# Miniprotein binders against q9h3h3, part 46

Target 1, 235 residues: q9h3h3
Amino acid sequence: EDGFTAEHLAAEAMAADMDPWLVFDARTTPATELDAWLAKYPPSQVTRYGDPGSPNSEPVGWIAVYGQGYSPNSGDVQGLQAAWEALQTSGRPITPGTLRQLAITHHVLSGKWLMHLAPGFKLDHAWAGIARAVVEGQLQVAKVSPRAKEGGRQVICVYTDDFTDRLGVLEADSAIRAAGIKCLLTYKPDVYTYLGIYRANRWHLCPTLYESRFQLGGSARGSRVLDRANNVELT

## First folded at step 24 (miniprotein)

Design hU20
Fold by OpenDDE base, look of step 24:
Structure hU20 (fold): chain B 235 residues (1-235), chain A 80 residues (1-80)
Amino acid sequence: as target 1 above (235 residues)
Amino acid sequence: SKTIEVTVTEETSPEEVAERIVKALKEGAEKVRLTAYGREAIERAWEAIIIAAQRLGHRIVVVIEREDGKIIYTISLEKE
């Protein structure tokens, strides 16, 4: 367990969102340039603050790939936050259903599959597989964290448009598995991030909705997806 | 293999559907198929699945399919 509190990791992620991103945009850049871009900016070598000898001289928050069908729509995050504050003040019970309803009402429906990998060849290879799947239209958008000075694990985030579309979430898991990824995946809606709901929150809400484990010779999807909170396996 | 089919609408009670799922599986149905159209019905069907899972006290397996804009949940007990 990386000794960082869930709050510290969230603050670092928010700070990284404000720094410049290295982006490959498939809407404007030919797919034939992807391999050269991946070779130029391997995630294991791109540094968070532009360290000497890194591919980047300036700070980089994220490395990202946008697919052809990518349209940024964050919904009404401000309205969501205001409604969340009002809900907390009301003293009404807060449940996963409450958060889902808030997300729907304010159109804050994005979510992501997360994988944590140590810096090195395995990370860069995983990222290359994901980036290709995005450019080929099997995935909408993905990002990876740059290398920190202290080292530690890097995170790859693969987004879906609607965390309430369980089939779409499963289709993204299948595409990630088809890209050769075999590690543990966890799925987290962005609404939980925007509302500051992390591990060990006072409402006992689990911010992770699904866990995906790779399975050889099992389901056609190559994984087992578990709703851990409800003890339901999705296939 | 006995499959029980249930159509879920925006007026359908999740608790009633959950009772039907639990009853069917306890009576030896191999599968229960829920069909839902539209966001509200799809979520009511999911809520019913969650309630049924809680009442059964063991893991259930749900296959999710999309057909003609409908969502089909096929529910079964985890085979040991």
Scores: ipSAE 0.769, ipTM 0.922, lowest interface PAE 0.4, mean pLDDT 90
Fold by ESMFold2, fold request of step 25:
Structure hU20 (fold): chain B 235 residues (1-235), chain A 80 residues (1-80)
Amino acid sequence: as target 1 above (235 residues)
Amino acid sequence: SKTIEVTVTEETSPEEVAERIVKALKEGAEKVRLTAYGREAIERAWEAIIIAAQRLGHRIVVVIEREDGKIIYTISLEKE
């Protein structure tokens, strides 16, 4: 997308962060309750603003599942943002490497695999598979957007705790594929989101680090993960 | 099969490692294997890979493994 469109979509996602979330928290809720919760709140039927007839009467920003091992740590986001402002006025080059170092220095290391699906059975099925993987411990945290009135695509985000742990990012991709997900996945570090850096930015930074495509090749059961900006395949 | 082994530390120059990767692969080495322990060394090894990829102008494949707390990057040219 162009920078105007991407910034508008990011602003809508930020507004959703501020509304209430529907959360299944495996740290405090028995895993045996997950299937009933999924049946009550399918993402294709949970509405963004609580439409009549939906399972929710109030606005919902996100639907989320927290795994038993989930330990939230957003890091020093305010320090990151201040250092980013200083970097911009310093005259130093702004590169993917300098963004990575800022993220490391301020401990803002989380990132996410993303998939976009139209409302309906495929979305609800994919979400259920991801949610089960989180509760069973193969993934740590995931969220999915609710249905908008327009009925556009919805997003599932599967988080990892450290985007510089590239083996961990690949392991999360494998766990997503093991849940039966075959669609395109893209990986974005949270540092880009916190700094407001989108695809059409003045520094020509690419916020998407990796693409994962399901691999069809007879005996193949995995995916191909590619850093397109640098033309590197990770495996 | 020729495999070039490189240990990367927090004192290692990513540029020098990248030069070794590019030279080895252009001279017919099958693989270059980088071993790194600790965050700084691991990131220097990755930076060397990115520099090498830019210089080669050909897709490279990086196999990533963990062994005894170390990260191992095994680098080869994409075979078609």
Scores: ipSAE 0.817, ipTM 0.940, lowest interface PAE 0.5, mean pLDDT 89
Fold by OpenDDE base, fold request of step 25:
Order: sequence, then C-alpha cells, then structure tokens
Structure hU20 (fold): chain B 235 residues (1-235), chain A 80 residues (1-80)
Amino acid sequence: as target 1 above (235 residues)
Amino acid sequence: SKTIEVTVTEETSPEEVAERIVKALKEGAEKVRLTAYGREAIERAWEAIIIAAQRLGHRIVVVIEREDGKIIYTISLEKE
C-alpha cells in the first residue's frame, strides 16, 4: 500500500477536484484532435503543481475526457449528507442496502471503475485507450490523476451514471476491456466518497462493490466481475 | 434443465424470493430467472439474490439482461 491512508488519498482527491482540470470535451472539440491532445498532455508527464519541464505550467487537479453524452449530474449531495447524519443519530442498522436507498432517494447515483498504474508508457497507453472509448461514445466520462512530486501510482477513473444499473456497470467494464486494459479494476459508488465511507470504516461497509479481473477466452466480456462481499459473480 | 421463472414486483418480499431461489437450486433447478420492472422491483430482486447467496453459502452466477424495459436476472450455481 502506498504509505497513505485511504483518508489521506481522499483528501488529496478532494483538493485536486478544486484545482484546474485539463479537459478534452468531445461536445465542442472534433474527435480528430484527440491524438494531438493526448500527445500534448500524457498523464505520466502532466504534473500536479506545474513543475518545470512539464506540459502544464499551472496546477492541474485532473486530466479528463468528456463524451458527447456527458451531462454533469451530482444529485442532491447536501440532502444525502443530512439524511446520513440523521440515520447515524437514529441508531438504526446501516447496511449497503441502506446506502443504496439513500443514493436513490437523493439521486446520487454515479460510480466509477478505478485502476491504479505506475507512471509511464503503460499508463499513457491505458489512458489513450480510455479517452478514445469516451470520444467514440462507448464510455461517458473518464479522468486520470496527474503525476505527483513523490511519484507513486496514478489513478484512472471511468464513470457510470448509475451504480444501481448493474448492466451499465458491466457494459462499462466490457468497454474498458475492449480498450485493451488488463489490470485489476474496482468499482466504487460516489455516494461512499460523499459520505466519507472509506476502507476500514466503523460500519464495516466495503466501498468497493465490484472487482473486475481480466480473463482470456472464458467470458464473452473478457472479464470476471465479482461482488466479493455477497459472493456473487455478475456476467 | 428446468428453469424456474419468478416475477418480482414492488410488493414482492425479497426474503420470499430468496427462499424460492434457494429451494429451486437445492431441488436441482439449473437456473432461476427473475424478471423485474421498475427501480423498486429491480432492487428487491437484487436484494433477494444477495440473501439467497448468503443462505446457499456457495458462489452464484447472475446473468443480467435488459428486455423491453425489464431487467432479467438469471441465477445459477457456480459450476466447479
């Protein structure tokens, strides 16, 4: 484990969300410009604080690609947080089902497939494959963390609009696999992030709903998706 | 191989559906097919699957399909 707690990584991610983003928006930019943009801003070279010799002179929180169907919808995050505080005060049992119902009620339904890669060609190649899949409409939106000063792994996040649409979650996994990604993927709903529910939380809630493992020749989708908490395989 | 069909509605108990899944699979059904329409029914069907998986103590495989606005969960035991 990179020596940072899940809480520290979450705080860094929240701080990064407030800094400027490098965005390719397929709604306003021709798809033919994607390759030039990827060459200009390879995520292994884009630095978090605009270090000398980096492609960026200013701080960058995230590098992102927006598909043509991308619509930013965060739902009622404030109402969600208030309902979560009330639930904690009530002393009622808190389950993954409880969080799903809160998410549905407040329309906080976004989730993401996550992959962690070391800086370098493999990361840049993975990002290029994901960015192309977004511009081609196979995925809606993705982001990648810039290179940190200390190094470490960079994260690619591929979003889905609804974590309760399990078929849509599986379709996104299939699109990521079709883009040539073979590493381990983990799926996390954003509701867990908004509520501060990290690994080893006091409620024993796992913020990772699914794991995807690449499989040669076994499944039509090229991966095995597991809900480990419930011992369910999704296909 | 016998497929058991179960329709899940907004009034259907997840526990009752889970019992039907467990019973069918223990009695040698190869598959149980849940059909649900609407968000509440779909979530109840999923909850039933989770409960059934816990009661079986074995990994289950769920095929997910969308047909005419319905979600279809086809459940089977993981074959060794």
Scores: ipSAE 0.836, ipTM 0.946, lowest interface PAE 0.4, mean pLDDT 91
Fold by OpenDDE base, fold request of step 25:
Structure hU20 (fold): chain B 235 residues (1-235), chain A 80 residues (1-80)
Amino acid sequence: as target 1 above (235 residues)
Amino acid sequence: SKTIEVTVTEETSPEEVAERIVKALKEGAEKVRLTAYGREAIERAWEAIIIAAQRLGHRIVVVIEREDGKIIYTISLEKE
């Protein structure tokens, strides 16, 4: 849909993870400074490579907000990768259950709600709503991609600590909806990213576990969350 | 309406639970309530739900609740 393959977007995201981040850390910065920070670094104006006239002169990989309860823990990614290589070599069947078990064993449990938005006021407004929800403690951590040179959609990622905590995944969806976000959301565990599992992979694994669609007048959550692969609605 | 309750443990077979879900819903139970405690039991319960959904061929709705460290999955057929 974005003209880029899921693999290209993942490679860009990994490259961006290595560049400097613009971070608002609610653990060290007063919440009263958030509005000034959002005004200084609107995601639609922050450029990936520090273009002339941008608020950043240096490359920026991500713009991020850390909540009070945020603790960076990626788990044993190296052990996960080694176990994944051994599993592939064994010729054993690989299922979504196999990946969950690997993720649990290596404590690589983080996942994220993803939304793609065109650069502009709607993106900046969405990001401001998410950033407030993180600082207020309804969400743990979020990041947004800077503006690319070619333009295109920017991505907001809202993390949860455990993709196997399906209730926590639903609570994060509810908080995103409460922040006024009405676009389509997709949920992706980080384990799929760390293992290089993309759309149309040889194992037929879907890296997107859930889809959230906004719904007016429906559930108290303001959305429907679907596991499309298994035909399950979570509520 | 008939609610069937199933406790899922770390020793519970997901396939057996799935069979119970499918049977209950086919026999006209409105809901099946799975209660699981601990990561292994919770994942077994979820696996059972997935298996049951596949066997039913219809969309199922799962209400998820947390109570006293337990996860409760309440399963029903999507009402058209």
Scores: ipSAE 0.840, ipTM 0.946, lowest interface PAE 0.3, mean pLDDT 91
Fold by ESMFold2, fold request of step 25:
Formats: C-alpha cells, sequence, structure tokens
Structure hU20 (fold): chain B 235 residues (1-235), chain A 80 residues (1-80)
C-alpha cells in the first residue's frame, strides 16, 4: 500500500475522465447498430492516446454504453466533499458506517462492479456481453478503459444506482454472470472514489465492499458474493 | 423457535436487534428474519446485521428479499 501509488491512480483516473469518451447511447441510437459499433471499437484495440493504426484518431478516456433508462445523477458531490472535510477535523471516528451515512445524506449512492482483464479476445468478448446486457435492459450503464501504451489489464465498470439497495447490487452481479463473465468481480461505492479514498488510505478503510466469485453449479446467481470485512455472505 | 422474527422500525435500536440475532443463533435458532420498511428501518436492520456479524466471529449468510414493499433479511450461520 504505497501512498504515491494511490495519488498516481487518482490523477490518472481524473485525466481519463476529462478526455473524450466513445459512447453507445441506447436512448438515441437503435439497438440494431450495437454489433457494428462493438466491432469498430474493440476495447483491446482502442488506444488511450490515439496511436496510429487505432480505430480512434483522438485520445479516448473511456468506452461506454448507456442503457435506455440511464439518467445521470451524481448527487450532491460538493456537499459530500465539504462534509468529509468537516468530519476529518471533528475528532469523530472515520468508519465505514460514517461514510455510508455521508453518502446517504448527500445522495451520492451510485457504485460499481469492477473486473480486470488483459487485452485480447477475452476482454473484447466480455465487454460485448456487458454492452448487450445494457442495451437489452438488464444493466443500466457500463464503461471499459481503452488500451494503454504500456499494456496491462483493462477495467470494465458496471454501475448500480444505489449501493445501499443490496438486492439491486446482487441483481447486477447476476446479470453480469448471465452474460458469461466468470472472473473475479469487486464492488466499490462511488463515495470512496469521489473522496479519493483508495486501498492505501490513512484510515485503513476498505473501499471494496463486496467480492463476487463465479461458483460452478448450485447457485442461482452463478456466483458467491462476500463482504470480507464483515465476514457476511449475501444471497 | 427455529426461526426468530423481528420487525425493525425507525425507532428500533440496531444494538438491541444485534443482541437478539447473536443470542438466537448461539441458542440454536436456524434463522433470524428481519423485516423493514423504508430507508431508515432498512439501514438500521443492516447495521444490526453488521454488529451481529462482528460479535459472532463466524461467517453468516444473509438472504435478501423484497415482499410487499418491505425488505426481508434472513440470517443464518454458514454451515462450516
Amino acid sequence: as target 1 above (235 residues)
Amino acid sequence: SKTIEVTVTEETSPEEVAERIVKALKEGAEKVRLTAYGREAIERAWEAIIIAAQRLGHRIVVVIEREDGKIIYTISLEKE
């Protein structure tokens, strides 16, 4: 847990957010166009900075698919950040419960399932399955990082609108598994991201709320979902 | 006595519910079922579950259901 690593990750995430995104928006684009769009912009070939020979000529921060029902709502992020600063100076303990209450109070309730895959067919196939699930209405919003010049694993993020709606979080996990995804998933509420709280933080908070592991046979969801910090299985 | 039922409201103490969960499971109840309606009650029920999980020191399984606009948390010890 290197604090320099956490600061670098935060800065890189901000830079990616500010660059252009490649978006398939089901609210304005017919679903029949999805397969062609996926073939044009496979995430293993879309480069972060528009390398020669890439399908993109300009930098790309994220590749995203918005479902028919997508309505952006980040909540009161500025109020959240102000309350976070006040909490830090108050002398009150900083705990997962305190963060949850801040998120509820300021309506910063979104969260995401994350998966990390190496560039190649497996990544492109997983993304295509997720994108189809979004366009078909089983998921609401997803994004995938482009290929970095250095290579390395890429991330697919599948969003949910309320991390305290634990059934909704489990339903998103089920939809991801139904799309054929078998790798490890981790769930992170957006409140931790907006406050810059990463793995190596001074409060020893765990930004990952749940792990989902594919489970061969027996499970209706096809996975086992675990809150490791509290040793609770959600079903 | 195989399943203990608890209704959680906006006035319910999460600590008191956690004590009921821990006691019931240690005394051999198969399940504890919490029913909650509305955000405040639902979060109090979840807080009680987290407190109970910390006290039990053993993995618990929470089955989560929605019925008639209510959230139902059904809690049991993992058979391990």
Scores: ipSAE 0.806, ipTM 0.935, lowest interface PAE 0.5, mean pLDDT 88
Fold by ESMFold2, look of step 24:
Structure hU20 (fold): chain B 235 residues (1-235), chain A 80 residues (1-80)
Amino acid sequence: as target 1 above (235 residues)
Amino acid sequence: SKTIEVTVTEETSPEEVAERIVKALKEGAEKVRLTAYGREAIERAWEAIIIAAQRLGHRIVVVIEREDGKIIYTISLEKE
C-alpha cells in the first residue's frame, strides 16, 4: 500500500527525471567505447541513490543511450497542456481520438516501447542489445531505470519519434526483436505522460496503444502486435 | 481473390470508408486496401479502420506498407 500510490509514484518519477542521468551519447562518443561503458554501468548494479558497492557514487535517475541521429524535440508541451485544461472544463468529449488530435496539433508525437525485467543477467543483456541497436542506428534513443530495490522490476524505454507513424512503431518493434528481446512489450505515447494520464484515470483512457508478443511464424520477426482496445492486429 | 481498393484523401469521410470496409468484408472480400498520402489522409484512413473494427466486432489484421511516399493499409479478417 505505502509507496505505490499514484501520487508517490509520480513524485518518484519526477525526482528521477531531475537527478543526474548516466548517458552514452553516440553523437559525441565513439561507438568503440560502448562495450566498456556497458560493462562499467550494468543497469542491475547501478543504484538509484548510490548505495555501497554500486558503480555510482551519487544518485542516478536514468541510464540512457542517444543514437547518432537523435534530435530531441518535445514539441509544444505548454500549448498541449493548456489545450488539455481547456477541454476538461469545456464539457466536450474526451476520447482517444481527441488525445491523438491534441498530440498532432501540438507536435507532441514521441512514444515508447516498454519492457519490465527483474534485475540480473537478462536485464543487463537486454539493455546491452538495445544500446547497441541505438548506437548502430536501428533505434533512436533508449533509457533504463537504475536498481531502486532488490527484486523490483526495472524498465527499459525505447523511443520512437511519432506514435502516429505506425509503420515506424512496427519497425522499432522489429529492431527490438532483432536485438534478441523476447519478452512482452507495451507501447505508450508520451502525450499521456505529459498530461499525467495513467491506467486508472477518470476518463477511462488507455495509455497503452499496443502490445507486442514474441511469436514464431506470425511475422517477419515472429512478433504479434495488437491494439487490444480496438481489437486490431498490426503487421 | 477479391480486393477492394479505396483511395483516401484529406476530403474523405472516415465514416464512409469504414462503412465500405465493413460491407466488403461481410460480403466476402478477402482484402480491403486503403491508399493514403499525407498526414491528414493517413489519419483519416486509420480512423476509418478503427471505426470498422468496432462495427465488425471481430479482430481485423492490418498490413502496413509504404510505397511511392504513400501509406498502404491492407485490411482482412483474422482467420478462424
Scores: ipSAE 0.794, ipTM 0.931, lowest interface PAE 0.5, mean pLDDT 88

Design hU21
Fold by OpenDDE base, last read:
Structure hU21 (fold): chain B 235 residues (1-235), chain A 80 residues (1-80)
Amino acid sequence: as target 1 above (235 residues)
Amino acid sequence: SKTIEVTVTEETSPEEVAERIVKALKEGAEKVRLTAYGREAIERAWEAIIIAAHRLGHRIVVVIEREDGKIIYTISLEKE
């Protein structure tokens, strides 16, 4: 496991969100240009700070692909945070159900499948498969972290609009598997990130809702999706 | 019946549905099918599944289907 705390990784992700993004937007750019864009900006070569000899001269926070149906909506994050502070002050029990209700009330429903891959051909190939699936409309939006100076693993994030739409979460897993991705996937709602709820928090809330494991010859989806916290398999 | 059907509404208690799931599976039902329409009912159905999973102490399998805007959760015990 990368020796970075979940808090450190979250702080790095938040800092990266504020830097410029390299975006392919399928709503404005012809799908025929995707292969040239992928060749120009392979994630394994795009550097976080625009290192000499990289495809980017300036800092890049994320490389992203937006599908035709992508509509950015973050919901009421400020109202969510205020309600979360009030809830903590109330001394009421805090459960995963409580967080779902807060997320629903404030329309902060986005979540993502995460995969961690070492820099190189396997990462670039995985990203190309995901980017095609987004442009083809099988997925809505995805992003990948640029290469850090220290190396380490890069993360691909594949978003779904609603983490409470468990069927939509499973459909996204199926599309990722259809793109040829065989690594472990973890699903995290963004609400946990917005509330600063990381691993080993005082409320014992697991920010990872689901794990997807690739399975040969198994379900039509090519994976098994597990809610580990509740010991529930979704199929 | 090998399959028990339960309709979940916005007024349905998740705890009551969980008790029905647990009872049905312990009594030898092969499946419990929850049907829910609308966000609140769908979440109540899911909460019931979570409560039932904890009470059973065994892994459950949930098949998720969408039919005419309804969500259908088909619950079974993991087959050995």
Scores: ipSAE 0.843, ipTM 0.948, lowest interface PAE 0.3, mean pLDDT 91
Fold by ESMFold2, fold request of step 25:
Structure hU21 (fold): chain B 235 residues (1-235), chain A 80 residues (1-80)
Amino acid sequence: as target 1 above (235 residues)
Amino acid sequence: SKTIEVTVTEETSPEEVAERIVKALKEGAEKVRLTAYGREAIERAWEAIIIAAHRLGHRIVVVIEREDGKIIYTISLEKE
């Protein structure tokens, strides 16, 4: 927030990607062990750099759960990046549509719902609900940031495998809401991250595709999902 | 209570579909239903929706359904 820009937060996320992760992998670990793992590593207590008194003694970049159906596949990221460089020198317009087409062509289709919560019971409870949804198969992959020393909000990322599968993106939103989560969610395709395109970018692209707002009795899924840039509600 | 039906294929112009959406809704149709099979057609249908949304200048609501491998986008103006 104060004194930070999207570029600074992205640099921190990249550094976190390179540090060790704490992973519960349902593909190799029985589901009955999940509750003990969650109790051992609550995200409000796992520290980014292994502070004294925390459950971790080494730096932790991310805490993650992988579902039974998780198939790691980032697509053709190198081809995407090369095509992006070529596009920038081509004189052709750079628009959300051309980014979407690049993502489709190179099979870099993953995206994520994001939520930001302060450290504490609410964060740990939300994470536990998401983690259970992943292990039970309603969601495929999720991660949460560890506790930073400065005590700012932490982020939960819930991945979907294809941002162009809009029904699948809505189904993930519904699964998140079913876990009891009522805060604002934002959806960002991974293509923007791989290309280093953040909110204050020179092309004025908006990396946030959708916003989801909890809504009592307003829709079948209990939330309102809006493409704000285009003023389209998805349901 | 009129619903306008449009089938979108990988040969379909998103601009032409957008024109049909805008015309239908401005002429009082309740809904426009786009049916698309396959990734290219589905994306052309979505592109048409985005173009139409910009032309209308009003929030539209898109109900998204899957039936027998097809994606159905049902489009209406948000009721104020």
Scores: ipSAE 0.830, ipTM 0.942, lowest interface PAE 0.5, mean pLDDT 89
Fold by ESMFold2, last read:
Structure hU21 (fold): chain B 235 residues (1-235), chain A 80 residues (1-80)
Amino acid sequence: as target 1 above (235 residues)
Amino acid sequence: SKTIEVTVTEETSPEEVAERIVKALKEGAEKVRLTAYGREAIERAWEAIIIAAHRLGHRIVVVIEREDGKIIYTISLEKE
């Protein structure tokens, strides 16, 4: 169901954000320690609530790697949310352009590439590649969900600073592909998340801006990036 | 003409640029190149591209480059 399903997913995301995170912070931890840390905390074995036999004894909401240049800045989220409420009562049309302008005005510009992988070697290998890319400076920051008891797919999020910097978004895609990732990637600006706008929303907005598909041969970047809503390929 | 060049500024109409993109590509230009400096101009250029994409009804390819603080959007029709 629309609102019921979205409300439950939002509640789980909030709980994960507030639980402890396992963080490798390149700003304070030597890069030579990364491989040992990855071996100790593979995402397929780190459990959400600290199951017996897990490498973690406490709940873990996220496993994250911060790059040397990572500088958190969420922007004016409170002002964004207030302006969003005002816009909804104003009678003005709500469009992708309106959301983009709100994000620009309030400096809520971050976004992320997402990938979903089943628990196991493929997930752990993908995460290790992403984590190394972050520590080496090709990416800024990434996180991966821990293993749920159900054993469902886990998510890796790779952040970019500014979704309107479309070349920067493409460069992050390229860095992900250079780490050996071949699965489907989708890109979502954080503005949609902060406003609670999900796929089946009443404004018919599409929170996913881009899809990236691995492309073997014929492409210099190794992927094809498509804005499906507008039928535009970005290169 | 193989390539049409357009400079987009903070005062440029996205709708007028979109008309130029559509006309050029329908008349056989191989590429349209938009150059924009600064956030407002860059976003106006992107808006023009989106308008043009909808009017053309055919997938377009946008090559994005940064040169000396400017963004360059090079637009063409997707080939078979």
Scores: ipSAE 0.819, ipTM 0.940, lowest interface PAE 0.5, mean pLDDT 89
Fold by OpenDDE base, look of step 24:
Structure hU21 (fold): chain B 235 residues (1-235), chain A 80 residues (1-80)
Amino acid sequence: as target 1 above (235 residues)
Amino acid sequence: SKTIEVTVTEETSPEEVAERIVKALKEGAEKVRLTAYGREAIERAWEAIIIAAHRLGHRIVVVIEREDGKIIYTISLEKE
């Protein structure tokens, strides 16, 4: 399941990035309109291709919320890709440290917490909590995938500006937990997506840096964050 | 509880810091605190933590704090 499904899901995600997005932009839209927008476009009802009876008549790639401090900065993705091709051709060893250095050099530092949820009330409620946290400035930006025809799980992505800022990654996890989210979270840098590094890749690189599990009565953060590759717990 | 403090700079060897972490924890220190300022020092400190974790063969717990632009890593063994 893991390799072919990961590449397929990545191709679907890239195709969705090219379709129109439903966006709530807190920089231009009053926060008081968020509840009406969430009611109009619940993720469980918004369909990928604008199916009859859906809130959208046209294809939607993503539903997104932008916070007040959101500034789109993707860095030099083309330079990153060229450097990655040159590195592969050189036959030099490729490590997580190599990818980190490439990401820093080309300013491709964004990453995201990911959660997968079945369509329905739990998804829409989770999304509403995340969207509110973004509009309130606890998170910078988030997106959720629309409902597919086959009724598969939808993904919520919550971004951080720098995957190398481990404290910032932990702060975002804490904000997600404060929004009432209790499911498993995984953190993935965008550099791994841009370079086509998925599960079971030939370099044995794990594209997931961190795993967050909800914990009752534990740390002040309400979660346990694990670096699985290094067996390090972050608190 | 014995806490060992280590300042990490851009010139500090991650391997040397890792050895200090491992030694301190094996000698019964409850915590090791690394202080790093700047991106390079912060990453050297993290690399040292990873090396130490591998050498210990046990899960370690790292508290991360920010103070005046510095990152402070407080390292302890996972209590069973």
Scores: ipSAE 0.751, ipTM 0.919, lowest interface PAE 0.4, mean pLDDT 90
Fold by OpenDDE base, fold request of step 25:
Structure hU21 (fold): chain B 235 residues (1-235), chain A 80 residues (1-80)
Amino acid sequence: as target 1 above (235 residues)
Amino acid sequence: SKTIEVTVTEETSPEEVAERIVKALKEGAEKVRLTAYGREAIERAWEAIIIAAHRLGHRIVVVIEREDGKIIYTISLEKE
């Protein structure tokens, strides 16, 4: 277990969100430039703080690719947080359904498929496949963490606009699998991040809604998506 | 094999739908098909599925389809 608590990883992710991003924006940049950009900024070589000999001289929080249909919408995060504080004060039971209703009410609906990979060719190849799928319009937006100074695993995040659109979540899993990704995927709504709900929280809420396992010769989607908390398979 | 059809609305109780799912599957229905239109009905249908899964104590498989702005959940027991 990489000795970083879920809270430490969240704090690092929030700090990274404030630093400059390396972005390929398919809305403004021709798709023909993607391969050159991927070659210039391989995630395994881009360093968090612009280390000597890295392709970046300045700090980089994230490397991202924006698709043609990408529109940044975070919803009412402040209203969500206020409603969450009021709910905690009320002493009412808090369930995954409660969080879903808060997310819907405040339009904080984004979520992401997550994969963790060691730095190197497999990470860069996975990222290239995801970036292509974003530019081709099978995915809307993705980001990857730069290489940390201490090493460790890098994370690729593939976003969906609405975690309550379970079909859209499954379609994104299918697109990730079609891009050649075979590792374990976990799906996490952003509402859990905005509310500070991590693993082993006091409410016993699981911030991971779905797990996707690659399956050869199984479902038409090439994966098995499981809601472990409810023992439901989605297909 | 008999498919049981259930329409879920904004007024439909998730618990009542869950009972219908559980009853149908225990009585040997191969599938239960929930049809929901609109965000509230779709979420109520999903809540019913979760309740039903818990009551059954067995893994359920949910096929999700979109048709004419409706969401269709087709529920079955995992075949061993």
Scores: ipSAE 0.843, ipTM 0.948, lowest interface PAE 0.3, mean pLDDT 91
Fold by OpenDDE base, last read:
Structure hU21 (fold): chain B 235 residues (1-235), chain A 80 residues (1-80)
Amino acid sequence: as target 1 above (235 residues)
Amino acid sequence: SKTIEVTVTEETSPEEVAERIVKALKEGAEKVRLTAYGREAIERAWEAIIIAAHRLGHRIVVVIEREDGKIIYTISLEKE
């Protein structure tokens, strides 16, 4: 059941990537316009299919904010996929290390912190904090899913350029915490998405590398970051 | 020494580094510091940390620092 749910959510996310996005691009739009844009397109009100009375009349896949340093580079995803098929055919053991080496070789290094929030004020407030952190340059890029018809949880994704830069992953967690976010965060490399590796996969690969838990008065970062698979705390 | 220093290169065996980490911590070192430069060395250092964590059977804490393009992993046992 958890595997099917993870595959379904991933398929919905991939379908949403192909629909039009509502984007605030800090490279072309003054930072002073951010508050007006956030007020116009609160993610709790933006609907996936442009429902009557929503701020959008057309389908929206994602709401996104691009920082000044944002450069879209997904690497060689096609080469990665071909190498992954060849590896499966070879019958060689597949480990998390194997996937890191494939990702490095093909430059498919992006990853994201994920948070799931119910539609409403808490989501809109969280998104506003993240969007500000992106525009101010503490984060590079973030996106949030629009409101679904079924009223399910919306996801905020905060990207990092390199999931192997563990310090950069920790810095992004710190920036998210500084934006006032206190919920559980999980970090997932995009390579697992491109290869169709979800929870309960046949290789026993965990697509979530890290979890972040908010901690009052703890580390200087305001959170504990844990690699659960390896029982390693990163700080 | 309370801190054991290990330099990791692109030729360094992750298994050998893991053995050094485990040995040092079992012998009462407070910390093991891995220094790595370049992507391959950094990943080998991280692989060594993972291997060491599994062999220890206890949670380890890794402080990550960047200095002059080097990554420094400072490893310790979780204090109760």
Scores: ipSAE 0.845, ipTM 0.948, lowest interface PAE 0.3, mean pLDDT 91

